# VHH binders against q9p7j3, part 12

Target 1, 174 residues: q9p7j3
Amino acid sequence: MILPLFPETQVHVFVYENVSNCAAIHEQLISQNPIYDYAFLDAATILYKKQVYSAIIRALEDRRDEQMKTKTIHSEVILSLSPKTEISSAFRQFSMTKKSKNIVVVKIDSKLTEEEEFERLDKLVEGNRVEFSDEELQKLIDFKVLKKNYKLDPSTLENPLASILSSIALRGYS
Short names: E, the ipSAE of ESMFold2; O, the ipSAE of OpenDDE; V2, 0.75 times the mean of E and O plus 0.25 times the DockQ between their complexes.

## First folded at step 1 (VHH)

Design c13 (framework vhh_7yz9_2; at its last look DockQ between E and O 0.01; V2 from the best seeds 0.00; counts 0 for: pae E 21.0 > 2, unsure alone 58.2 < 65, placed apart)
Fold by ESMFold2, look of step 5:
Structure c13 (fold): chain B 174 residues (1-174), chain A 123 residues (1-123)
Amino acid sequence: as target 1 above (174 residues)
Amino acid sequence: QWQLVESGGGLVQAGGSLRLSCTASGSIFSINAMGWYRQTAGNEREWVAFITSGGSTTYADSVKGRFTISRDNAKNTVYLQMNSLKPEDTAVYYCARSWEPLYGSDTHEYDYWGQGTPVTVSS
């Protein structure tokens, strides 16, 4: 969702499948190379567009309210996907790793059009871009990982969206 | 038109402190990410610190815990507070506006660079 203060914040989301260079990207992230200033998520953890947008909105709200817990807005998105407040756990569970095969990439505060940002990102990621859609995300999700990350039981696995979105929205209030 | 002007460099004894300033001319300063880089003779510029438009900061490992980047959007200024300086910190320090470079054109790593301010750290 869009709040009045967020229409000025440009956000782009990209999805790549069959990425062959996650280890190289991971090395650049460890080195804190500013060219790689994106949130790189493991697509195995993402089932819905709303999951990503809810994490982005939560991160932007925390920035607006001076309540951010991490050093960058992109790292805050990664934390915001987690039902827990522990930063290291969130990165372990949701961030791209050296072994990831499919990724979701988020850019916040972009000064570029989506096409311009894609041209830049495509030089960094060796993989095939697919549409950011529930249809494509469903092909890339690992339901075992999703269940573990959000502690879903059999009844919530039938309709996991509400449980996941509540976890993102209510993180830190319980 | 963007202009970046660095200041605050000089000669400092090891263990001392300096504060560098980088003033931008543009009104869009508050929505840009800004970085500090440094360069010794004959080497590529080395990234030092980065600050996002929202104020989030990151640092190179070699300066973590000693350097602090900050910004004052009302003055269009980014600062680099350098404490516990070492001779290895001797370099020309540049600020830059972040525009992501294209891999096929690495000569445009950033669209705007300052003139640089020299820092010398002696024993």
Scores: ipSAE 0.000, ipTM 0.085, lowest interface PAE 21.0, mean pLDDT 79
Fold by ESMFold2-Fast, scan of step 1:
Structure c13 (fold): chain B 174 residues (1-174), chain A 123 residues (1-123)
Amino acid sequence: as target 1 above (174 residues)
Amino acid sequence: QWQLVESGGGLVQAGGSLRLSCTASGSIFSINAMGWYRQTAGNEREWVAFITSGGSTTYADSVKGRFTISRDNAKNTVYLQMNSLKPEDTAVYYCARSWEPLYGSDTHEYDYWGQGTPVTVSS
């Protein structure tokens, strides 16, 4: 996938449900195994495709402007989902854990085609691939987690998209 | 431009104290975390203490309870307060800019180093 604001940047997003090896993946992330250089998100935290795209765009803007707070573009995506600029808090809120069951995986600057990345990820992730769509994401979301992460009140929870996107875009300015 | 200026090293008797300072100068692109490292002759560089931009600290087991890392973001300065010094603490101490550990990792990575300041602890 190509983003209009970053046409030179190749982006792929994958969704897996019923993942059985999250603990093994998490150990590889702790050890910084370069084979696992992706943003591994807990799907319980993601409600919309636009939420993921907004975080990707913010991370790419920070890289362009030489303002990244983390070592890799993929960790910057995870940070960019958070309304705060605290790295440890963002990772606790949005990254996959040993206990995750459904995950969203982002790859930026892939030198592989989408099909080649699918083949590679299917060897790393023991779960069922589903479409990256609002319908599939809405089956995997935990609204209690979403509400807590974005500090949503009952009035915004009925249509949270604008609030979520604003939180991502205004990170560090409010 | 990124520069690190260290001070505070010297000779001290066992059981004594020293405070090391490291000030970052110039235009700072980004500061996520700062660390102190040390190297003795014939050994590889050893991590000592780490502090995030938000002030969370971690320490090597060899210095826990004796050393305290702190920072003053208004002065772009990181400190290492060293108490109850032992002869085995004798080393050249380096200040470094480090990336914040992710996923609960204890691994630390560095991208800028200070010049180093020698610390000698006599028996």
Scores: ipSAE 0.275, ipTM 0.618, lowest interface PAE 2.4, mean pLDDT 85
Fold by OpenDDE, look of step 5:
Structure c13 (fold): chain B 174 residues (1-174), chain A 123 residues (1-123)
Amino acid sequence: as target 1 above (174 residues)
Amino acid sequence: QWQLVESGGGLVQAGGSLRLSCTASGSIFSINAMGWYRQTAGNEREWVAFITSGGSTTYADSVKGRFTISRDNAKNTVYLQMNSLKPEDTAVYYCARSWEPLYGSDTHEYDYWGQGTPVTVSS
């Protein structure tokens, strides 16, 4: 997928459910294995496609403006999901953990087609690929975690997407 | 903004069955726990049933074994299947949205209500 604002950057997003090897993936991430050069998100924290895309765009903007706070574009995506400026908090909030069962995987700067990237990623993730859609994400979300991560209240819950996007966009400005 | 619309009320004989529906609008339905209440003239509204965002159900003692609450998130709808109806079940039934998606206490926090649907059970 090509984002209109970043035509030079190809992005792919995949969703996996019932992943059995998150712990193994996590270990590879800790060891900084370059084969695992993705953003691995806990699907329990993702409600909308636009939430993911907004984080991606924010990360790309930060890179463009040389304002990245993290070391990699993928880690910046994780940070960009968070309304908090602390990197550690963002990772605790949104990153895949050893206990995760469902994940969202983001690849930025891909040189492969979506299918080719999937074939590559499929060797790393032991789970079932599902459609990257709001419908499928909605099935995997933990609303308690969502409310906590974005400090949603009865008024903002009327339009969760707007609230989430605002939190992402305004991180560090309030 | 949120809106709840109940339907399915009516007249039924004792021992009969009725299925109420409540359709929600305004945001993602699945993020909220939903409940049913009922009220008779001159009395306070009483809790009937509760269903969490995850689908766990809880019932008032007066309706346990007879009523079933369920939800269809794809249709933004919560249902109340009422079996073995009794005259004392006669009331206006209200659907309500809870702020808390998970039920953890006897106190429910509801912030949106429907207009209600009347149920009359004749002897």
Scores: ipSAE 0.019, ipTM 0.345, lowest interface PAE 6.2, mean pLDDT 91
OpenDDE, second read of step 2: ipSAE 0.000; ipTM 0.221
ESMFold2 (binder alone), look of step 5: mean pLDDT 75; pTM 0.754

Design c14 (framework vhh_7yz9_2)
Fold by ESMFold2-Fast, scan of step 1:
Structure c14 (fold): chain B 174 residues (1-174), chain A 117 residues (1-117)
Amino acid sequence: as target 1 above (174 residues)
Amino acid sequence: QWQLVESGGGLVQAGGSLRLSCTASGFTFSSYDMGWYRQTAGNEREWVAFIYSGGSTTYADSVKGRFTISRDNAKNTVYLQMNSLKPEDTAVYYCAAEGWDYSEDYWGQGTPVTVSS
C-alpha cells in the first residue's frame, strides 16, 4: 500500500475472518511477544479502508513530529482510530479481544516482503484471509460498535465516512 | 506488586475547591500516562482529565477551565485541582495509570467527592 504523505513507508494491511485462536493471540499480545508486533484490530470496528489509512497517516505524522503518545507505532495506530487521546480506552474500543472473530492486522516498517508477512501471519492466525477492501470490511462491521465508538447519530450512520475521518484527523485538535 | 493511593476527597459546597492526590508505587510512574475518571450513580465511569508522561494534558468538555491535572514524577504523584465545583461533579473519583498495550490499567480504589448545593 502506498500512502501519498509517506510514500517510502512500508505498510501492509491484512484481514482475517472466522479466526478461531483470538484468545491465544491475545495472550501473546499481553505477554508483549515481539513476534506479534502488529496492530491487531477488531474488524467489528472498521467500516472503510480509508478509516485504517487515516489512522496510519495520523500515527506516522505524530511519529514524524516526535509527538507519539504511545510506545510503538502500532499502538499509535490503535490510539489514532479513537476520537480521544485516552490510550486504554482506545485499546478497549478498537483492538482485538479474546472473543473477536474477525480481525484487521496492520504492519508498519516491515523488513519482510508482503508475501513473507503473509506467510508469517498465516502461521499465527487461524482464520481465512480475505481482501482488504470496503466490500469485505462491510461484511464484518458491527454498526452498534461503530456508532458507540464515534458517537454517531442516526442521520450520520447512513453515510458515516466523513464523520469518522474527521474524528480521526481532528483528534485532540479543534 | 503495584499500588495507587488516593486522597483529598470529601464534602464541599458548590463553588468550592478540592485537590485530589494519587501516589503510585510498584511501577515506573514517570513512564505512564495518568488519568482521572469519575463514576456517578447509575452511570459508567467517565474520563475527566489525562496527563501524558511528557506533561501535556487533555480534559473532558464538562470540566475544561475548572479542573487542572498535574504530576510530580519525583513524588510519583498525580493531582487533580478541582475549582468552581458544581453539584453535578458529585461522584467517586478514580486515579488510573494507562497502559501502553493490552495489559490491564492500574486503578486506585476511588475517593468520593460530594458537592452540596
Scores: ipSAE 0.000, ipTM 0.163, lowest interface PAE 11.0, mean pLDDT 83

Design c15 (framework vhh_7yz9_2)
Fold by ESMFold2-Fast, scan of step 1:
Structure c15 (fold): chain B 174 residues (1-174), chain A 117 residues (1-117)
Amino acid sequence: as target 1 above (174 residues)
Amino acid sequence: QWQLVESGGGLVQAGGSLRLSCTASGFTFSSYDMGWYRQTAGNEREWVAFIYSGGSTTYADSVKGRFTISRDNAKNTVYLQMNSLKPEDTAVYYCATDYGEWSDEYWGQGTPVTVSS
């Protein structure tokens, strides 16, 4: 997907399955190690590529408008996935935990090429990289988590894309 | 070395009130979002209320209108005022920092609350 409103913004998204060192990564994130300046998401919460891109677009809009609520653009992506504008709730809902097994990693405004970011992340993440595709994401999603995070009923869960995107776009107004 | 020390738990009759306190040390309390959680026998800890460093509050649906969270940054203390208590509020109540922006989650040891029928 091309970001039409932010064509000069470099965006890379990586998906890792069977990650064995999430606890170690989490400790680095708590210590605010700048090497780990990425949005680390639990793949159990992400069903579609468009879900991730919608959150990125919202975060970039907040940065453009000088309305970011978090300290980094990557934290703003995590916040933007949540239907509500509560930082702690968004991190609890969407971010990687010490117990996570599959993760989605977002990098915005990379100073490196996609290949260079991959080499860098491969040194930090002990897991198997898979394609960032709806097919791969659907293997890693937890539908109970998705339903709870976006307040989906069973009928909506069969085709949740529009509801998820609307929740992200309307964040903070309900 | 961080610490969170809860107090104020005890036995109370249904319809009664109780005020819990949690005093923090070893970190910059005013910079942290603070929350109250509870754990009933056989269940995972569940979130009850949060107060953000900026003063905004959020509540679990089960306690909205009955519980009020507040903080006193000068005393490094967060409070939970519990009104109109029900037997189903019986639990061990825990004070914790929140995950916000990769902040570490510090936990207290818990304070038991028993609400009699």
Scores: ipSAE 0.088, ipTM 0.485, lowest interface PAE 4.0, mean pLDDT 85
Fold by OpenDDE, second read of step 2:
Structure c15 (fold): chain B 174 residues (1-174), chain A 117 residues (1-117)
Amino acid sequence: as target 1 above (174 residues)
Amino acid sequence: QWQLVESGGGLVQAGGSLRLSCTASGFTFSSYDMGWYRQTAGNEREWVAFIYSGGSTTYADSVKGRFTISRDNAKNTVYLQMNSLKPEDTAVYYCATDYGEWSDEYWGQGTPVTVSS
């Protein structure tokens, strides 16, 4: 996928359910294995495609403007999902953990087609790929976690997308 | 045609140094992250060092402070300076992009490094 505002940057997003080796993946991330150069998100925290796209766009803007707060573009995506400015908080809120079962995987600056990237990632992730869609994400979301992460209340739950996007966009401006 | 050619391996005594080279062709070298991997008989391949297209580097814990990875985009070449070599560094060393582990077509033939006690 090519983003209109970033035509030189190819982005791929994949969703996996029933992943059995999140702990192993997590260990590789801790060791900073460059083969694992992805943003690994806990699917329990993701409700909309636009949520993920908004975070990606913000991360790319930060990189463009030389204002990234994290070390890598993928870590910046994770940070960009959070309404909080603290990197540690963002990772605790949105990143895959050893206990995760369903994940969203983002690749920035891919040199491969979507299918080729999938074949590569499929060797890394032991789970079932599902469509990257609002419908599939809705099946995987933990609303308790979502409410906590974005401080959603009954008034904002009617249109949670607007609240989520506002939180992402206004991070650091409150 | 994608091609990576490693060189510089050989026999060296413990505490010695070697400099490996890998020359790339068939792709836009400067746009890719490049790395060195190593493999011993009977063991899985492990990454050793990586240099990103932006020039930043990362190293496996086992080689930090001893190995230095660098690149020359004008020559389509990535280097691995290995100092303070140990017998446990004995392996066949391979050059690859960050895609190398997923397809054999992205690897070179490798260059053997033997460190004697």
Scores: ipSAE 0.017, ipTM 0.288, lowest interface PAE 6.6, mean pLDDT 90

Design c16 (framework vhh_7yz9_2)
Fold by ESMFold2-Fast, scan of step 1:
Structure c16 (fold): chain B 174 residues (1-174), chain A 117 residues (1-117)
Amino acid sequence: as target 1 above (174 residues)
Amino acid sequence: QWQLVESGGGLVQAGGSLRLSCTASGFTFSSYDMGWYRQTAGNEREWVAFIYSGGSTTYADSVKGRFTISRDNAKNTVYLQMNSLKPEDTAVYYCARESYFGDEQYWGQGTPVTVSS
């Protein structure tokens, strides 16, 4: 996709269901294998496309302003999903784990086309790709996890989008 | 193989200052993010301050404005400058080498800090 404030930044987002090799992927991520330079998110934490876009935009703003708190733009996306400024807490809340079953994968500044990234990821991820859409994400979300991560009460759970986006945009201010 | 050795803890009066040091060996220090955590008896370890390899820093709200984390890559050392100490800052302080995602942490042995009235 093309972001209005970052028109030269290529962004690709992929969603995988029923991933059987999360433990192997996780091992590669903690060893910082450059082949795995993506943001690997647990789909149980993502309800909306706009939630991912907002985190990407916040991460790109922090990179532009030389205020990144993590080593890479991809880890900064993971941090940016959290309403807290605590890095280890954010990764514990949003990043893929060895026990994850469904994942959302973000690539920023790709040198490859979307098709080429898909072919590369298909070799790394043993799962079924689904469309990056609110409908598909809603099938994978865990509402208990979402409620905990964003501190939602029953009234905001009925329409959580504004609360989630506000939490992402105001990270570090509130 | 790897080691993290904390020093600088001790007894200090409320309002005082203390500087903690953590010297690393057995890995390429400049490539890793480093953090300071603290633990009181009966409680989980809580994050205090974080410095990533590029030099940016973050702080827990409880210490913001009073504590400063810094690093000296030539000396393989991370520091925590603690000013305006309060009795509630009493804890064992731990240095940690952070994993890329914060899911694995490598800890030092800890250094106790006691802030008295």
Scores: ipSAE 0.000, ipTM 0.182, lowest interface PAE 10.3, mean pLDDT 83

Design c17 (framework vhh_7yz9_2)
Fold by ESMFold2-Fast, scan of step 1:
Structure c17 (fold): chain B 174 residues (1-174), chain A 118 residues (1-118)
Amino acid sequence: as target 1 above (174 residues)
Amino acid sequence: QWQLVESGGGLVQAGGSLRLSCTASGFTFSSYDMGWYRQTAGNEREWVAFIYSGGSTTYADSVKGRFTISRDNAKNTVYLQMNSLKPEDTAVYYCAAGDEYWPSDDYWGQGTPVTVSS
């Protein structure tokens, strides 16, 4: 994927449904196993491709400006999805948990091709790969979770994209 | 503003016990998940035990049944009770807050060394 503001940055996004080993993946994430250096998101929280891209762009901007709040660019992507700058809350809201069933996986600064990352992830994730598209994401979203995470009211729920993107872009600004 | 201070480390014989403490200040302790991590020479820092704000706990397989994590919200303190210690448990032990997976540098303590001799 090409990002106009970050043309040298290699980005890959993968979607898995019906994942059976989320508890094992979670254990590896909390042990900070470097093999699992990806942003593992709960697909219940992601409605649009633009939502993921906006969080990636915000994380890259924070890295460029030496304003990262977390230790890794992948953790910064997870934080950047949240309308608040509280790290613990962002991870509870957006990162995959032991109980997750569908996940979105982001890799930034990959030295591997998308095909090679698929091969690597196939060894880590026990689930079905699906296309990273709005159509596939809309099958996996939980609207109750989305509404809670972005504090959407009935009027914004009719067109949630603008509100979500604004929340991501304006995170931490008064 | 955020501060985590570990204590209780030291030298102990294999089969012995130690209790580590981590006292927090500068944040609302009861609202945060807390974890213990350790780092051995030549290895990456690894997770040991985690206690959620609600009180549930989880443990790395290597310490399950031997270590117990607990918290005292009135004292802003998280504890790690280490029983049946092995030479392989020799490490610097770190307390962390704020993140489930990747705590920022501001949310880590300085560490307390534990040496287990055979």
Scores: ipSAE 0.015, ipTM 0.169, lowest interface PAE 8.3, mean pLDDT 82

Design c18 (framework vhh_7yz9_2)
Fold by ESMFold2-Fast, scan of step 1:
Structure c18 (fold): chain B 174 residues (1-174), chain A 118 residues (1-118)
Amino acid sequence: as target 1 above (174 residues)
Amino acid sequence: QWQLVESGGGLVQAGGSLRLSCTASGFTFSSYDMGWYRQTAGNEREWVAFIYSGGSTTYADSVKGRFTISRDNAKNTVYLQMNSLKPEDTAVYYCAKDSEFYGEGDYWGQGTPVTVSS
């Protein structure tokens, strides 16, 4: 996916499986260590590349329009994944926890290349990097978590993409 | 550290009104979403109303048209104006702030009790 409305914005997305140090990472995130200025998502909540890109686009639109509700663009990405506008609810639903095993990491406004960010993250994350692809994400998703977060019924759960994207796009309306 | 102090609860007759206040300290009030929840003995806390940092509001269906949430960022205070009160509104009302930090969760106040007599 290309970000046509934000062509100068550097966006990198990384996927790690079998992460053994989530508790240590979580401690750094709670302490707000600036080295960890990324959006750390639980891969159990992400089914599609388009889901992540839709949240990134919404966060960038909110920044452009001076409507960000959170203090950082990375926190805004986490909020933008949620169908609701309650910040702590979005973090509970989508962010990495000490119990996470697989994570999705988003970096916005990086001055580094994707490979340089990977080298940096490789020092922070003790896990196996996999391709950011729908195929790899499907291996890591928890459908019970997905159903709960987006309030999907059984008919929607069989083909949830449109419902998920609609929820992200319509956040804050009705 | 952070603190949320609720006030304004009390005993009121059905059809009456109360105004609850919650004064915040220890964080940048204008940057956070604020809400009101209520809890009756033996039941889980239920959401009542929410006001976002940008000023938009949402309400639970049970209180729409009767309750109004508002904020005064200069005073670090969020308000809940409760009109046309019903006996089923009897509960302890809690003020909460949303957190954007991993694991920080919602911060809750001590609560202010509201009793609506028939």
Scores: ipSAE 0.192, ipTM 0.567, lowest interface PAE 2.6, mean pLDDT 85
Fold by OpenDDE, second read of step 2:
Structure c18 (fold): chain B 174 residues (1-174), chain A 118 residues (1-118)
Amino acid sequence: as target 1 above (174 residues)
Amino acid sequence: QWQLVESGGGLVQAGGSLRLSCTASGFTFSSYDMGWYRQTAGNEREWVAFIYSGGSTTYADSVKGRFTISRDNAKNTVYLQMNSLKPEDTAVYYCAKDSEFYGEGDYWGQGTPVTVSS
């Protein structure tokens, strides 16, 4: 997928459910294995496609403006999901953990087709690919975690997408 | 049908240099990240250097400043220039495409042995 404001950057997003090797993937990430150059998100924290896209766009803007706070574009995506400025907090809130079951995987700057990237990623992830859609994400979300991450209350829960996007956009400005 | 063929290994004295080559076929080479790994007997295979499809490189701490990875997309070849070699660099060196930790055969070549004598 090509983003309108970043035509030179190809992005792919994949969703996996019932992943059995998150612990192994996590170890590779800790070891900074370059073949795991993705943003691995806990699907329990993701409710909307636009949430993911907003984080991607924010990260790309940060890179464009030379304002990245993290070392890689993928880590910046993780940070960009969070309303908090602390990197450690963002990772705790949104990053895949050893105990994760369902994940969202983001690839930035891919030179492969979606199918090629899938074949590549499918070698790393032991789980079932599902469609990247609001419908599928809604099946995987933990609303308790979502409410905590974005401090959603009864008033903001009427339109959680707006609240989430505002939190992402205004990170560091509150 | 993916294929990787390594070459350039051999015996060298400590402080010497070697240049490894890996020729790829069966896939769109220029679109893929490529890496070098090494393995000693009784140990797990470890990555040494990686070059992204975009040309950026990264290295294991143990080889930073001594090894240089590069690629020639026109030749479907990835290189590993190894300078200031140490005995601890002795290993079988493998070229790999993406996802090589979970793949067998398609992602690995036969390997090329490197022996660094004291």
Scores: ipSAE 0.018, ipTM 0.234, lowest interface PAE 9.3, mean pLDDT 90

Design c19 (framework vhh_7yz9_2)
Fold by ESMFold2-Fast, scan of step 1:
Structure c19 (fold): chain B 174 residues (1-174), chain A 119 residues (1-119)
Amino acid sequence: as target 1 above (174 residues)
Amino acid sequence: QWQLVESGGGLVQAGGSLRLSCTASGFTFSSYDMGWYRQTAGNEREWVAFIYSGGSTTYADSVKGRFTISRDNAKNTVYLQMNSLKPEDTAVYYCATPEDWGYSEYDYWGQGTPVTVSS
């Protein structure tokens, strides 16, 4: 996919359910293995496609403006999902863990086609790939996690999209 | 080129106090979360306290009410004020920076500062 404000930037997003090797993937991420240079998110934290795209756009804006707080663009995506500019907190809130079961994987600046990235990731991730769609994401979300991460009250939980997008876009502009 | 230098450790009697310091260089300190960790011989490294870039703090249950983490962004320094020290607090203390991709809370770039509490 190509974003209107970043037309030269290639973006691919993948969703896997019932992943059995999250602990092994996590060890590769800790060791900073270049083959694993993606943003690995816990699907329990993602409700909408727009949530992911908003974080990607914010990360790309921060890179453009030389305001990145993390070492890589993929780490910046994970930070950008958080309403706070606190790196450890953002990773605790949104990144995959050894105990994750369903994951969302983001690749920015790929030199490979989407199909080639699919083939690579399918070898790294032991799970079932599903469509990146609001319908599939809504099957994987944990509303307790979402409420905690974005400080949502019961009235907002019925239609949280605007609140989530505002939290991502207005991080640090309060 | 990121550097963290811990200091302030030493020998202290039970019930005493120590203030640990960690001075950072080579990165925009004010933008990063900072933590204190400790490790005793034969045991896993354990988290002690975190201070976030926005100033909020969290503490491990074992030190809550006795230790206080703080930061001075103008001095690129994070502190750990340790009060009511117990023999069980004997450890090498490390500060941490998110130089890695962010997935590991155990990546440390300091040498550590040893703390020994007399029984």
Scores: ipSAE 0.220, ipTM 0.661, lowest interface PAE 2.3, mean pLDDT 84
Fold by OpenDDE, second read of step 2:
Structure c19 (fold): chain B 174 residues (1-174), chain A 119 residues (1-119)
Amino acid sequence: as target 1 above (174 residues)
Amino acid sequence: QWQLVESGGGLVQAGGSLRLSCTASGFTFSSYDMGWYRQTAGNEREWVAFIYSGGSTTYADSVKGRFTISRDNAKNTVYLQMNSLKPEDTAVYYCATPEDWGYSEYDYWGQGTPVTVSS
């Protein structure tokens, strides 16, 4: 996919459910294996496509403005999901863990088509690919985690998207 | 409030051994994965060894068979036993959670402990 504000940057997003090898993937990320150059998110923390897109856009803007706080664009995506400025907090909140079962995988600056990228990623992830849609994300979300991550209350739970997007956009300004 | 303090570095001859220690505070140590990393001036950081909260370990190829990572949860300490040291192992060694080190150079770091291996 292409983003209107970043036409030269190709982005792909994939969703996997029932992933059996998150621990192995986590180990590869720790070892900084370049083959695993993606943002691996815990799907339990993602409710909307726009949430992911907003984080991607924020990360790309940070890179454009030379204001990245993390080492890589993919880590910046993870940070951008969080309302907190602490990198460790963001990763604990949103990053795939060794105990994750469902994940959202983001690739930025891809040189491959979506199908080619999927073929590559499919060798790394042992799970079932599902559609990147609000409908599918809703099946995977943990609302307790979501409420905690974004400090949602009864007044914001009716339309959590607005609160989530505001949190992402205003990180560091609250 | 999270703190990591490395110690045990020093000068050693090639083929020698050192044991590094990292004492953690400010968080529930036993619940977190820990890793050892190293860096030389002007170069990228390098992952060295990792130990899960459950005790399983993994090593970089460059140190496999020579280094051993372990932890003592009662002491909030992670160790790195370095045997058969080589000049190439010369670096400042840091401990951190993998998430912190993997994606940030600013979060919950100690000052590191320098290791110099002479020929």
Scores: ipSAE 0.008, ipTM 0.274, lowest interface PAE 8.8, mean pLDDT 89

